# Ledger of designs, part 9: miniprotein binders against Putative pumilio homolog 16 (APUM16)

Target 1, 332 residues: Putative pumilio homolog 16 (APUM16), of Arabidopsis thaliana (Mouse-ear cress) (q9fie9)
Amino acid sequence: MANNNSFSMSTMFNTIQEILNEEPLTVPSPPSRGGYSLFHIRKAEMDIQRIFNFMTGSEDLKDDISVLDTGTLMWMASLMTSDCDYFMVITTNKNGSKTLQKLMGMSDDMDVFFFEAIMRLFIHVMTDKYASYVTIQGMRVFQQDKRELMYDQILRYACFLAGDQYGCIALNEIITDLDDPYYRDQLLDIVANNALLLSNDAYGNFVVQHVLKLRDSRCTRNIADKLCGYCVELSFKKYGSYIVERLLEAGDVPMATVVLDLLACKTEMLIRLARSEYGNFVVCKALELTNEILTADLFYGLVNRLMPYRHLLHRSPRSKIATILDSMSVPN

## First folded at step 7 (miniprotein)

Design s80m (from a01 with L80M)
Fold by ESMFold2-Fast, scan of step 7:
Structure s80m (fold): chain B 332 residues (1-332), chain A 85 residues (1-85)
Amino acid sequence: as target 1 above (332 residues)
Amino acid sequence: SPEEILKRAQELIDKARELMEEARKLLEQGDTEKALELLEEAYDLLERAWELAKELGDPELIKEALRLIEEVFRLLDEAMKLRKE
């Protein structure tokens, strides 16, 4: 009768013990026993399925994994990682990912199996919603030698991961958690060097925004340098405008980069930007910040470009810029 | 419908061209204030047309709307220069 009987820890223990006590093929096999090798193949498949069902089943049935001895854990880890397809089915399952994360860090010998499987399937694991957390857990609990090899893979695939819907989330967690200054700085440099591409990407823009939130002066200036000449184009876009606003807030040099781009563009483009859905916030912030910092040349540069078209700005629902400009006008 | 959006965008462009031509004639007559009023109205119409062109994803219509916006700015600059005189 097909029913979804939940696995107990006792059932799992018995399954592992049954697998461990599997007898090797006897040569020669007795003729009366028929397909001896086929029997052993089918039994191995059944045992792997039992472990899979335990790993992906209800967490309530897995309450104390610590009762398992090192030999049993090693055998289980070996079976789960013996086939790439089996490992991926476990790691991409919500419960399987969580159970695997609990097993990681329990034994250095067992961690070798998980590490090697993750490294073989690195991109596939890092771009899955649940499996990516297995890799993040490995970077938290594995020995330093394994963590450094995983950091090397992150550096190698950083731009690809930034462009992926789940990879970008995992990459941002890794950037936040990364304690090693060498790997952290290399990763930040990769993001900065690719800032234009990433800022225009559906997912990569979240990585650029995340890095700017860290307030790393060197990285922020490198991002500003790479976006120089593109600040107006980005400011017409929802997420691009958020990035440009963060650069305006990030200190004198990034602010100047943005404002100089605004001053360099054609007048019709600047007025269209000031009236646009997202660009109006950029132009408004540029005026407010240059006025607050008393950067008179940049502030009056913007005012002189916008003032002749003040009436076009008043006709827009986004009249805050017009209000600022009116405060600079002589009363009639 | 895409056909209705295209029709509306074209109507806005046609009306803006009409206002721009009237503004040119007013500038020739020295009526700078009335010309500026018509050009500001033409700009609003062209900005709406540009938004509709983007909604349609029509590259030629987007290009035409932007070209006319640039032309309105040339006329605005001329009108403002005459107003200073």
Scores: ipSAE 0.277, ipTM 0.753, lowest interface PAE 3.7, mean pLDDT 83

Design s80w (from a01 with L80W)
Fold by ESMFold2-Fast, scan of step 7:
Structure s80w (fold): chain B 332 residues (1-332), chain A 85 residues (1-85)
Amino acid sequence: as target 1 above (332 residues)
Amino acid sequence: SPEEILKRAQELIDKARELMEEARKLLEQGDTEKALELLEEAYDLLERAWELAKELGDPELIKEALRLIEEVFRLLDEAWKLRKE
């Protein structure tokens, strides 16, 4: 999947951050603020600069925040969210994100401003390293009606987020936090239905791995069904091999899906997999688990396919496969 | 250099072929243990040749290395049959 983060928007926000790091904002820019006089534009930029300095300051601002009166907090929330650029400059800053997270949940009235800003900028916030935590916090502390609307957006954009460098991390946190069976099951179904595409994606594979760690039997079986026929291909890849190992560990049905793929491939491919950097762990785990849980047909199927070529497996420094095979008596 | 890589890959292939031919003779004589040792060595040489062929980007050399690897598996199958009979 292509990363659809707006490059031009990211470039604009980086430029604003550079200005804030050097000097206080004293001149209006850009010229597209329509409806404001020059005086009002300058004053708003001076006020927002003060908020930026406060929000992006020290990480231990808990005590400072607690002494602010309701009027000051409402003013800050209103001004921070009055413009998309203002909100993004704060939320994409490490300290700004952390400070904003502490302000969230303090009052329902204030949360309305943060919720509306997050919803306007949902994809941009969810795909930023620091801003994504603001959305996660909202899903933890906002009132149920707002959380449900945010979950609807997550369902709508789940696959896009899974394919993003930061979106995948945020999505995994959300999956972990989801207690609502409706939204949880829908999100798990989306991941499972797209398991093949995601498992082959640079970032989506982390979402598949995370979901498998939950050990939800229905979702895991759905993932296994979608990956059936592709387990060997995945096992040659670093993260794909991790997914296949998780399926082997996930119970009889997912394990059988993986082992049957191993048994269905060409002998040369199976031996190459057993000797490969990542695939040797998959083949070893398949042998260990089929032997341990006494699935004799699958265990002996693997042994019979590997045994004629055991001499090729002895040289792998990571392979325990040869040790397992050598423990099997070969009639002369 | 590419010339040196090509020469090395070809030397590995030639040595693997020699080992495979010796293994065939040993299998005919019933010496499966020695044949398996030679086939293991031949396989290692062919894997190295295949890696060099990929580095060089030579499709004919890649095909030749893979064809010989398939021949090694055929000889291992014959060795296995002899040990079971």
Scores: ipSAE 0.081, ipTM 0.617, lowest interface PAE 6.1, mean pLDDT 82

Design s80y (from a01 with L80Y)
Fold by ESMFold2-Fast, scan of step 7:
Structure s80y (fold): chain B 332 residues (1-332), chain A 85 residues (1-85)
Amino acid sequence: as target 1 above (332 residues)
Amino acid sequence: SPEEILKRAQELIDKARELMEEARKLLEQGDTEKALELLEEAYDLLERAWELAKELGDPELIKEALRLIEEVFRLLDEAYKLRKE
């Protein structure tokens, strides 16, 4: 077609109705078992192009969809999923994804076609900006048996998805939406078991950060255990420092894990961390939280390590740590 | 440009080395306060060089900056101990 954007949604709807009138949804006389004529193949190609134009058109499609009967919806679903390329073209288009999401959950019989297409193309769908929302919608509206099979795929590919620019976003939404304790706990365990690798990944760090925001005590402690020995290294990095700050805020045990790493490192490294762009926030928060929750041994451990270098810390534009230390040298 | 960042990082490293050498001579002369002033300045310059090295993504330059930071820190530690005496 010359220009799909020039067509009105009313015109697209009328085109679909015309297709149905030309080829009614009746049981045709079966073609010879050896195949179909070229005419039938070319007609199907024309029909899928018309469906593509309908699905990827204007966002006001909801009004047109509401008047389509079950037979028409089943025919459209069958044709859209008859080829992997047809399904991917529709799902990776912003409007096509939104329209498909509206069709999902309308009929269990129709959902079978969408479910099978999603499962066949699972990784491709989950790593696309628009198509990933089709899978998320399926996990919300499909029957339980289908949702559980989709959860199994999420568990299988969790680490791969966490490392993808769109997969990590979709994975975080799925983690938030998962109400089933079995699948939720398994997914959280996978994230925790891979916390070190993910925290150092360009996209995986967002998954670790998201999981820590959930404040799940078991998962947070498991993440802290996996990051033990690496908290200083992470704190020099932008996103690594965010993760370490979240561990400091997550309760006594994760906080102690971070502070003990700070106390175990060389003095030069601790001072350099305290003066660094991202690490200064970690050291400052460690001092503030250990003082606040009355962990005197950890607080004074940090103060005693930092105090001899107070003047060097003052030379940093990040003088908040130096100010805290100065308050300790004034009697009452 | 990457070439300008590299040049700036090298200038900072060279200046820091000059300050560290002058500070060592001042420590031998017993001028601990002046030595500390130069060493603290050298530390600041080396941290800036390290940040530029990271921005450039040069592993050898990062490694050299970190080595010099460790070295100037040893001199600072020595000077701080002498000041307490």
Scores: ipSAE 0.293, ipTM 0.741, lowest interface PAE 3.5, mean pLDDT 83

Design s83e (from a01 with R83E)
Fold by ESMFold2-Fast, scan of step 7:
Structure s83e (fold): chain B 332 residues (1-332), chain A 85 residues (1-85)
Amino acid sequence: as target 1 above (332 residues)
Amino acid sequence: SPEEILKRAQELIDKARELMEEARKLLEQGDTEKALELLEEAYDLLERAWELAKELGDPELIKEALRLIEEVFRLLDEALKLEKE
């Protein structure tokens, strides 16, 4: 997994100095007779320090944004984005990220600099805790043509981002915000097509869970289809069981997919699942929902498989299933 | 420690094997009620052994625990059928 928080304060200052050497900020050459004075050099140093302090400083400095003229903002944006390392140092800083988010959307001309920097560093920005929010803000405030190019990058890297500790959070925010049917459907299709891999991933499972919460019937059915045959295996796992429970709640077809997997497994595995720390919730929910929806074949299929072993189920601290069997379908 | 987990898992498996063998003898004698009690106890021990085997990450021990769980279910099924007769 990508971890891009290796920058130091020393590296940041060195990067600022290197950027200044490339920028026509104040004077074209070293001081000479009739040239420039020390105040020009000090002005450049103060401007660099001002930019650094403004971008990474406390809340007190952020109120100054409203008083800056367009030319100053354009100069600052150009300087901040002229070097990849400098841009990353600012965007991966908590305050720098927040300040950049406030600057974005203020001017279309200024946004060009931020957009180009984000696109150049897309994976690095999207897999950082603070920098990812700069990209999300761009998708909210940039002009449509830029947003669509950013959506294309999200589609390209969606599966990779889903498996990253910060990328998965950013991806979920983007999925929630994405109103364009073309990009939304493509992104949901990528998640569904990779549902088995993602459901077993330390971070990808959160993306699958998030998508299921959207209650998109087509996507949910596609996820159910991809997880068919694996619902029992997933139900033994903490986050896998949450995904399976959501499928049970998602309507008749996804529910049937889960229940048929339960009915297809060996009785030993079904009882072991019913007694397990996470699987007991899945089996319990399957019984409750199949009884409620009047799916008699599926309900009695489960009851007939579990009932002979009700005493074994009663021995488990996780024995709500035994109570359901005792109270809901047959005299004991 | 991993050695202590392995030892505990093996002790649980050994105890479960003893209970399963006693249950087989009781089933041969028609004492279904006592056989069921022993098999339920054996299952509890094997379930704990399986959890310890997973914690240890020992594929062969996991396989052995699951094999014995499947075996205890065969005996439970036999006992339940005998009780109906």
Scores: ipSAE 0.281, ipTM 0.751, lowest interface PAE 3.6, mean pLDDT 82

Design s83l (from a01 with R83L)
Fold by ESMFold2-Fast, scan of step 7:
Formats: sequence, C-alpha cells, structure tokens
Structure s83l (fold): chain B 332 residues (1-332), chain A 85 residues (1-85)
Amino acid sequence: as target 1 above (332 residues)
Amino acid sequence: SPEEILKRAQELIDKARELMEEARKLLEQGDTEKALELLEEAYDLLERAWELAKELGDPELIKEALRLIEEVFRLLDEALKLLKE
C-alpha cells in the first residue's frame, strides 16, 4: 500500500508554490532613467511601439526578416527583452509569437536576449497558448548549452505544466519533439512516477494518454505499476477509462495489470463496472484482447465471473458484454 | 436542485425495495422467472439511485443503495440456483 496519491499531490503543490514565489509580471512603467532627456524618453516609447506594430502585424510584412541588418536585429532583440511586459505582449500575440520564432536561431548573439527572457518568464511563457511555441522553438534552434538549461526547467516544472490547460499541450509537443534520450527518459519518468495524480487531473490525463501513445515499453510498464490497484476506479471515469483501455492495448504486462485489477475486485463492483457508461468499454476490451492473444487464464477468469450474471448484462442498454459471453458457445 | 435529486434517489430506492419484496414472495411461490425480471429491474433502479447519492455526496444514502445492491445479488444467486434445479 504506497501513499502515491499523497506524495504526488504534495510534489505538485510544492511545484506550484515555487512558481507563485517567482517575481510577478508588472505593467511597464518608466523607472528612473538617470540622465535621460524628455526626447530620449519619447523616442524609447516610439521605438517599442514601432517594434510592437512590426512584430504583431501581418505575416506579409515579416517574410523578409532576413533583409534586416545585424545592428537592427540586435537592437530589436535588446529592446523587446528589456522589460518583461514588452516580451510577454509580443510572445502572447499569435503573430508576435510566429515572428519571434522566425528571428530565433538567426544569430547566437541575438539568441542570448531571447533565451534570458524565456528563462526569466518560463512559467508565464509555457502556460500561454502562443508564447509556449517560442520556448519550443528555442529548444530546436538554440545552442546545446541553452537547450539543456531550458530542458532542466521543463523537468523542474513538468507536473505543474501537465496540470495546466496550455502547459499540457506544450509539454506533449516537447515530449514528441525531443530526440535526446537522456532528457526524454527523465521526462517520461516524471510522468510515470506521477501517473496516478495526473490520470485523475483535468489536464494531466492528456499527458498520460499522450505518453502511452508513444508505446515506450519501459515508461508504459512504469505507468501500469503506478496505476495497479486503481484501474477499476479509473475505468468508471471518462478519461480514466481511456487510459485503462490504452494499457490493455500496450502489451502483455500492462494488459495483465488491468485484468488482474478486474479479477481482484468484488463481483458487485465488476458487474457495476461492466454496466457503467465508460467501464463497459474497458471490460469489453479486456475480454476481446485476452481472447485475441490467447491468454486463456485471464479470459476465462473474466468469463467465469461475468457469466452467472449474464441476465443483468443482457438487458443492459450500455453493454455488449453479454454478446461476447454468448459467442463463447462451442459445439463441445 | 439538491432537494429534487434527493427526492428522485429516495423514490428509486423505495421502488427497488418494493420490487425486491415482490421478488422474494415470487421465489417462495416458485415463480422464479418473474422474480428474476423484478430483481433485474430493482438492480437498475438501485444503480441510478447510487449515482444520484454520489452526486449529492450523502454517505448514508450511498451506504443504503450499496446495501440494497448486495441484497439484490443474494436474491439473484438464489433465483439462478432455483432455475438450475
């Protein structure tokens, strides 16, 4: 009996608390700019407005970014990243995000500005629909040392990101795109270690589902191990049932974990599951797969437990299980 | 409303108890087939009541629904045994 739920919940809570302790985004204000004339202040305001207009304007205006000289590009990168609010206004805009992605990777000197801004605003960037793709682009085009530091941040905040509406989408993209087996395995381990918490989360369940689709044998077995004892509970829930069905399809060991949970539960629970809106698909899939791959002990174990109550299943509007049981009639 | 959900859950439980009592009498009279039909109906009503009880978060109502479901299974086992005889 491991306290996995308590530990995983505590870990996620601690991660959130770390994020809440980060410096909050502030509205741009003119701090003391010692020695600046009114002319210089107004020019700076006009310059940032011009950059906003360029970055967030139509795609057609940005097709020829490559014609801009190095000095202009460095000036733009420096000014865009000079204030957290400036960077966030650009990166959270659909066109601004796309334009910034085109600028990234053009120059290592320029990338320093973007990398530092992303690292400073990491959680804000990663939990935004458009800004998250700026971070993903950095992981594709920046120098190796910068990419590794960015990935360390992903590992640090993985559970929090998995629980966020946009963070979970970005995390799934990162998992799919990452070719580095060390970092990929570390991320998959974090997902697997937190599989019970994430499977019960409104957004985290999408991360577990995505990881299972990868068909990584080690990770899938680790997820199955963490969900062992909880497969029946999950199967009553819409997204939990999808996860359990994927485990059934993921090979002999994960399938056995699910089926053994079904066989270990009380008969009343098993029949309720078989008649439930989502659980009936799990029980049906378990019967189909154990029969298909000829795991006779598991198949007949399920059949023997369901058959005495076939009349309850036969008249159920929610179950095809009775049809499967009926199909077991043999001439001998 | 919670009041409407509670009323529906209680109505389902009451009807299930009625059907279970009728089924017990039918089993004693040897009308096993009809008893089985009533027990299947009682089971469906109790599952619906249990879902409503969970929605309400009422522990006593949840326990009562589950207790009656266990009782239906005992009666179903008896009916099935009689059909084999």
Scores: ipSAE 0.014, ipTM 0.481, lowest interface PAE 8.6, mean pLDDT 81

Design s84e (from a01 with K84E)
Fold by ESMFold2-Fast, scan of step 7:
Structure s84e (fold): chain B 332 residues (1-332), chain A 85 residues (1-85)
Amino acid sequence: as target 1 above (332 residues)
Amino acid sequence: SPEEILKRAQELIDKARELMEEARKLLEQGDTEKALELLEEAYDLLERAWELAKELGDPELIKEALRLIEEVFRLLDEALKLREE
């Protein structure tokens, strides 16, 4: 094959991946052919190799970035952010991500390079195991104007991130860290508005569960409203049952929403739920939490629906429901 | 094996049908307590058959088990109404 600039750059990136000796990496696209001379490519290869050795912890690396002068740090920042593929190789590397996080917040001038690179590659960074922490760090240390632009991107892509294997983890950390009421409330509203879809998603259910753990009364009530009519269906499922149990524990209004769904379903379905692997915990918790003076009507509503079929519940080794029902029987 | 699972599920369904038919006759005779005992047993058998049907992934068998469970609840409702008179 003929030697050309894009081929030699691709070979260099493959060699760097071997040096990283980390989890499998996506091979970066080689730079487009342009007005580059062989001299420029050779210089870039040397510079990139030096940065990778520094970032990835090779034996030739200096341990402490704090000893580097401002000019060297600015040079490194400009080089590692000059190409999208190169930036992604660094950010998706475990050591590269950690080192980049240490460089962020040291200088406003350097942060401009990191911010612009993150914004160009936002979805790719946010859906990677190591690179997502670079974005999270930026939200913690960048100036307010940059942080707000990053929050806007989170709002734009929240549902997509919630459905992603790594994006859902990053989104949950961002939800925990967000102290700005405007962005926090908007993000919680997006989760609540999509609660039914997310509760049935392989990864999105973890976002709904995380939000419910925050005990935000407005968001929890909105989630309950969106799940109204679906609480029984969700309770037959492992993670759906966890969400419904959290709603039961979240206060009188969300609890009432769940219990009213239980009372509205067919008796056959209620008894099947009470005997099911996950649903028995939901029905048991509903009985336990409604057994109070202020919620006695809901408690007795459940008891009256379950009591005629008490004998069907006694045969389940895991059922605490039968014990609760037996406590309501008249003494001999 | 799938063949053994299918056979077990069918045996459970057949036993449940027999118990349900005996329960219907008992309800006609006014023996509601004995009918309730048989319906409880039929329900347990059908729930097990439904679990086996799901494991087998047979949509027709799943539908049949659920249809019979619904029928057991209709008979339970009739028995409860007779007790209330």
Scores: ipSAE 0.012, ipTM 0.531, lowest interface PAE 8.3, mean pLDDT 80

Design z4 (from z1 with L10A L24A)
Fold by ESMFold2-Fast, scan of step 7:
Order: sequence, then C-alpha cells, then structure tokens
Structure z4 (fold): chain B 332 residues (1-332), chain A 115 residues (1-115)
Amino acid sequence: as target 1 above (332 residues)
Amino acid sequence: SPEEILKRAAELIDKAIELMEEAAKLLEQGDTEKALELLEEAYDLLERAWELAKELGDPELIKAALRLIEMVFRLLDLALKLRKLAEKGNPDKARQLIDEARKMLEEAQRIADSL
C-alpha cells in the first residue's frame, strides 16, 4: 500500500482494515441454541453501518479511494447495494452521493452493482435532491449498454419526473447532456407532446422552458403546435407567459402561432391581457417582434385591435404597449 | 396507523440515546462492562426503530436510525479501547477517547432533534 502520511488516509485504512478483519465487537449471550445466528446478523449490520459512515464522511476521499484494491471496492459495492434501504440512505446523503459518484466509472464490474440498484429504485433515486446526481453520473460514465437501459427508463418516466420538484431538475440536466440523437429526439418529442400539461404544471413548466432554450427548431415548432389555442390562457400566468415569450422569440411558425391566438381571442380578453401583470410583456413582445421581422399584417392586426383602447393601457404596470401605439398615431 | 408507528419509532430513538448517554457516563467512571451492556440494549432499540422506519418507507427516519446505529458501534469500539488502556495504564489517552464519546452524543441528540 502507498506510504502517504495523512490523517485522512490513516483513518480510512483503519476503518477498512476493521471491516475486512470482521473482528467481533459484540458477543451476544444467546437465550437459546439459535443465539449464534443473532451474532452473525449483528456483525453484518455493523459492516453496513461502518460503510455508511465511511461513505458519508466529510473528508476528501479522492486519494483515499485510489489506494483501495479492486477486491475491497467490489466487496463495498456489493454490500452497499445488497439492500434497497442501505443504498437509499447512502445516495440521499449529500456526502454519500458525492462519494458514490467518485466510485462510479472506476470499474465495469463494480458499475454492475450500482446500475442494478439504480434501476430497482429508479423513481426514488431520480426524485431525491442528492440521489439524482448518482443516476446522472451513471449516464455519463457507465458503458453504452447500461446507459441505453437508463435512457429507456427516462423515456418511460419523463412526464412523471417533469412534475416532481427534484425530478424536473435532473431531467433538465439529462436533456442538456444527452448527445445520442435517437434518445434525445424521443425525449424532446415526449416533452413537446405533453407541452400543454407540463406548461400548466408547477414544475413541468421549467422543463418546457429549458427545452425551448435549446433552440431546437423541430421541437419548438412541435411545442407551438401543441400550445395552439392556449397561448392567451398561458399568457395570464407567470410561467406560462415566459413560455409564450420564448415561442415569440423563436420567430417563424412559433411566433405566428402565438400572434394568431392573440388575434383570434375576443377584444375584451386581449385588452385584459395587455393590462395584466404578465400578459402585458407577451403583447408588448408580440408587437416588437412582428414589427422587427417585417410581418406587417400581424403587426397591424394587433395595432388595429389595441389602438381604440390605448388610453386604458397607459394605466398598466410597466407596460410599453401604450408607447408603441402612441408612436403609430398622428399627434393628438 | 402511520402516526402511531412514527411515535413508537421516536420513543425508541429517545430511549436509545438515553442509554448511550448513560453508557458514556459509565465509561468515564471506568465501568466498561456495564457500558457495553447498555450499548447492546441501545442497539436493539435502534434496530426496532429502523424496522419501523422501513415499514413507513420514510427515508429520513431510515437514515437517522442507521446513523445512530453506527454511533453505537463507534461507542463500542471506544469502550473496548478504554478497557485495553485501563489494563495498560494510560489515563491521558482515556480522557481523549471519553471526549470523543461526548461529541458523538451531541451529534446523536442533534439527529433526534431534527426528526
């Protein structure tokens, strides 16, 4: 073993040596002939608790891990994945998650244990703040065959994950990292097909927003198609308005879809939208972009409907709509 | 009921911590054999709390129970080291190990309080 004189390495070595030696710390006095089995059960649990403590310790483990032999690492991996509860306790711990991430990718044989545990507990791991990082790491470092099976699980549970407070964050990381065009396009299609439900969800709206930031023309057009008829309704809502603004910024068909929804609604609703806390930004952006992109018919369609009510728009909070309309009118 | 299971788990954890505190006091007094008996009892209580936490499917309780069980085994290691030191006559090192036990108990109480 390497002769590095550090307290951290010495502590780790002593802990591992104690586990490997399986020295009995407690010797139960059995009340019956079966008492020896209780001792063996206690010893196994003691090994689990020692691994838990090692994995969740706050010390820098990079150098410590590098001195562990493959047999010791395989034994630790096997033991910590032997029970769903043990694995979850380790993965949901901030330091335990970080330590697991360091162990992943070191050995294909070890990765089998981590992969199988993640797959058994997929939803539980993906919806936890710290454990989700372990799954993301697996998708970065595991062999292709394991990554593809994990992608299949992501596709299966994509909508559920998008609706979860931690799952949506993990899903967005995966969408960003996923460079396999087959799985990437399928995942984007799932988001687009469910765009209406997700845009109205407390967490799913962040997934739709994230996908729109990627500026994938096909996916953006598909999202616009699914939100057609609902753009006005969404624009009254805080996060829905952000999604609609991104469709406008995409230009072309997505922008036209939003503007046509604005033109199709009743004049009273359009004026209410233009005066609303979030909708005023949508109407303002629609005017600015249709003017800039030389879509004169759409621009003048909006102007003609808003102009008779311009005096009501001056009372709207933070609205630039009145300023735009006033620039189009003859003085007085 | 889930509420009843939670109450039982909490009671077991509180009793286990009480036993761990008494064990540390006995270690300070040099009564390592009595301390070991109390630590074994604390382990049995925490094992039952862990079973109840698994029945509930509560990851926070499972984590707390396992962390406290780990502390019991660290106190057992400490007790065995103190017994060895008492035979060899090193009182300064014994005091250091007792201080470590005290710090572990403060952390155990913090874990219980966070539930």
Scores: ipSAE 0.000, ipTM 0.075, lowest interface PAE 27.3, mean pLDDT 79

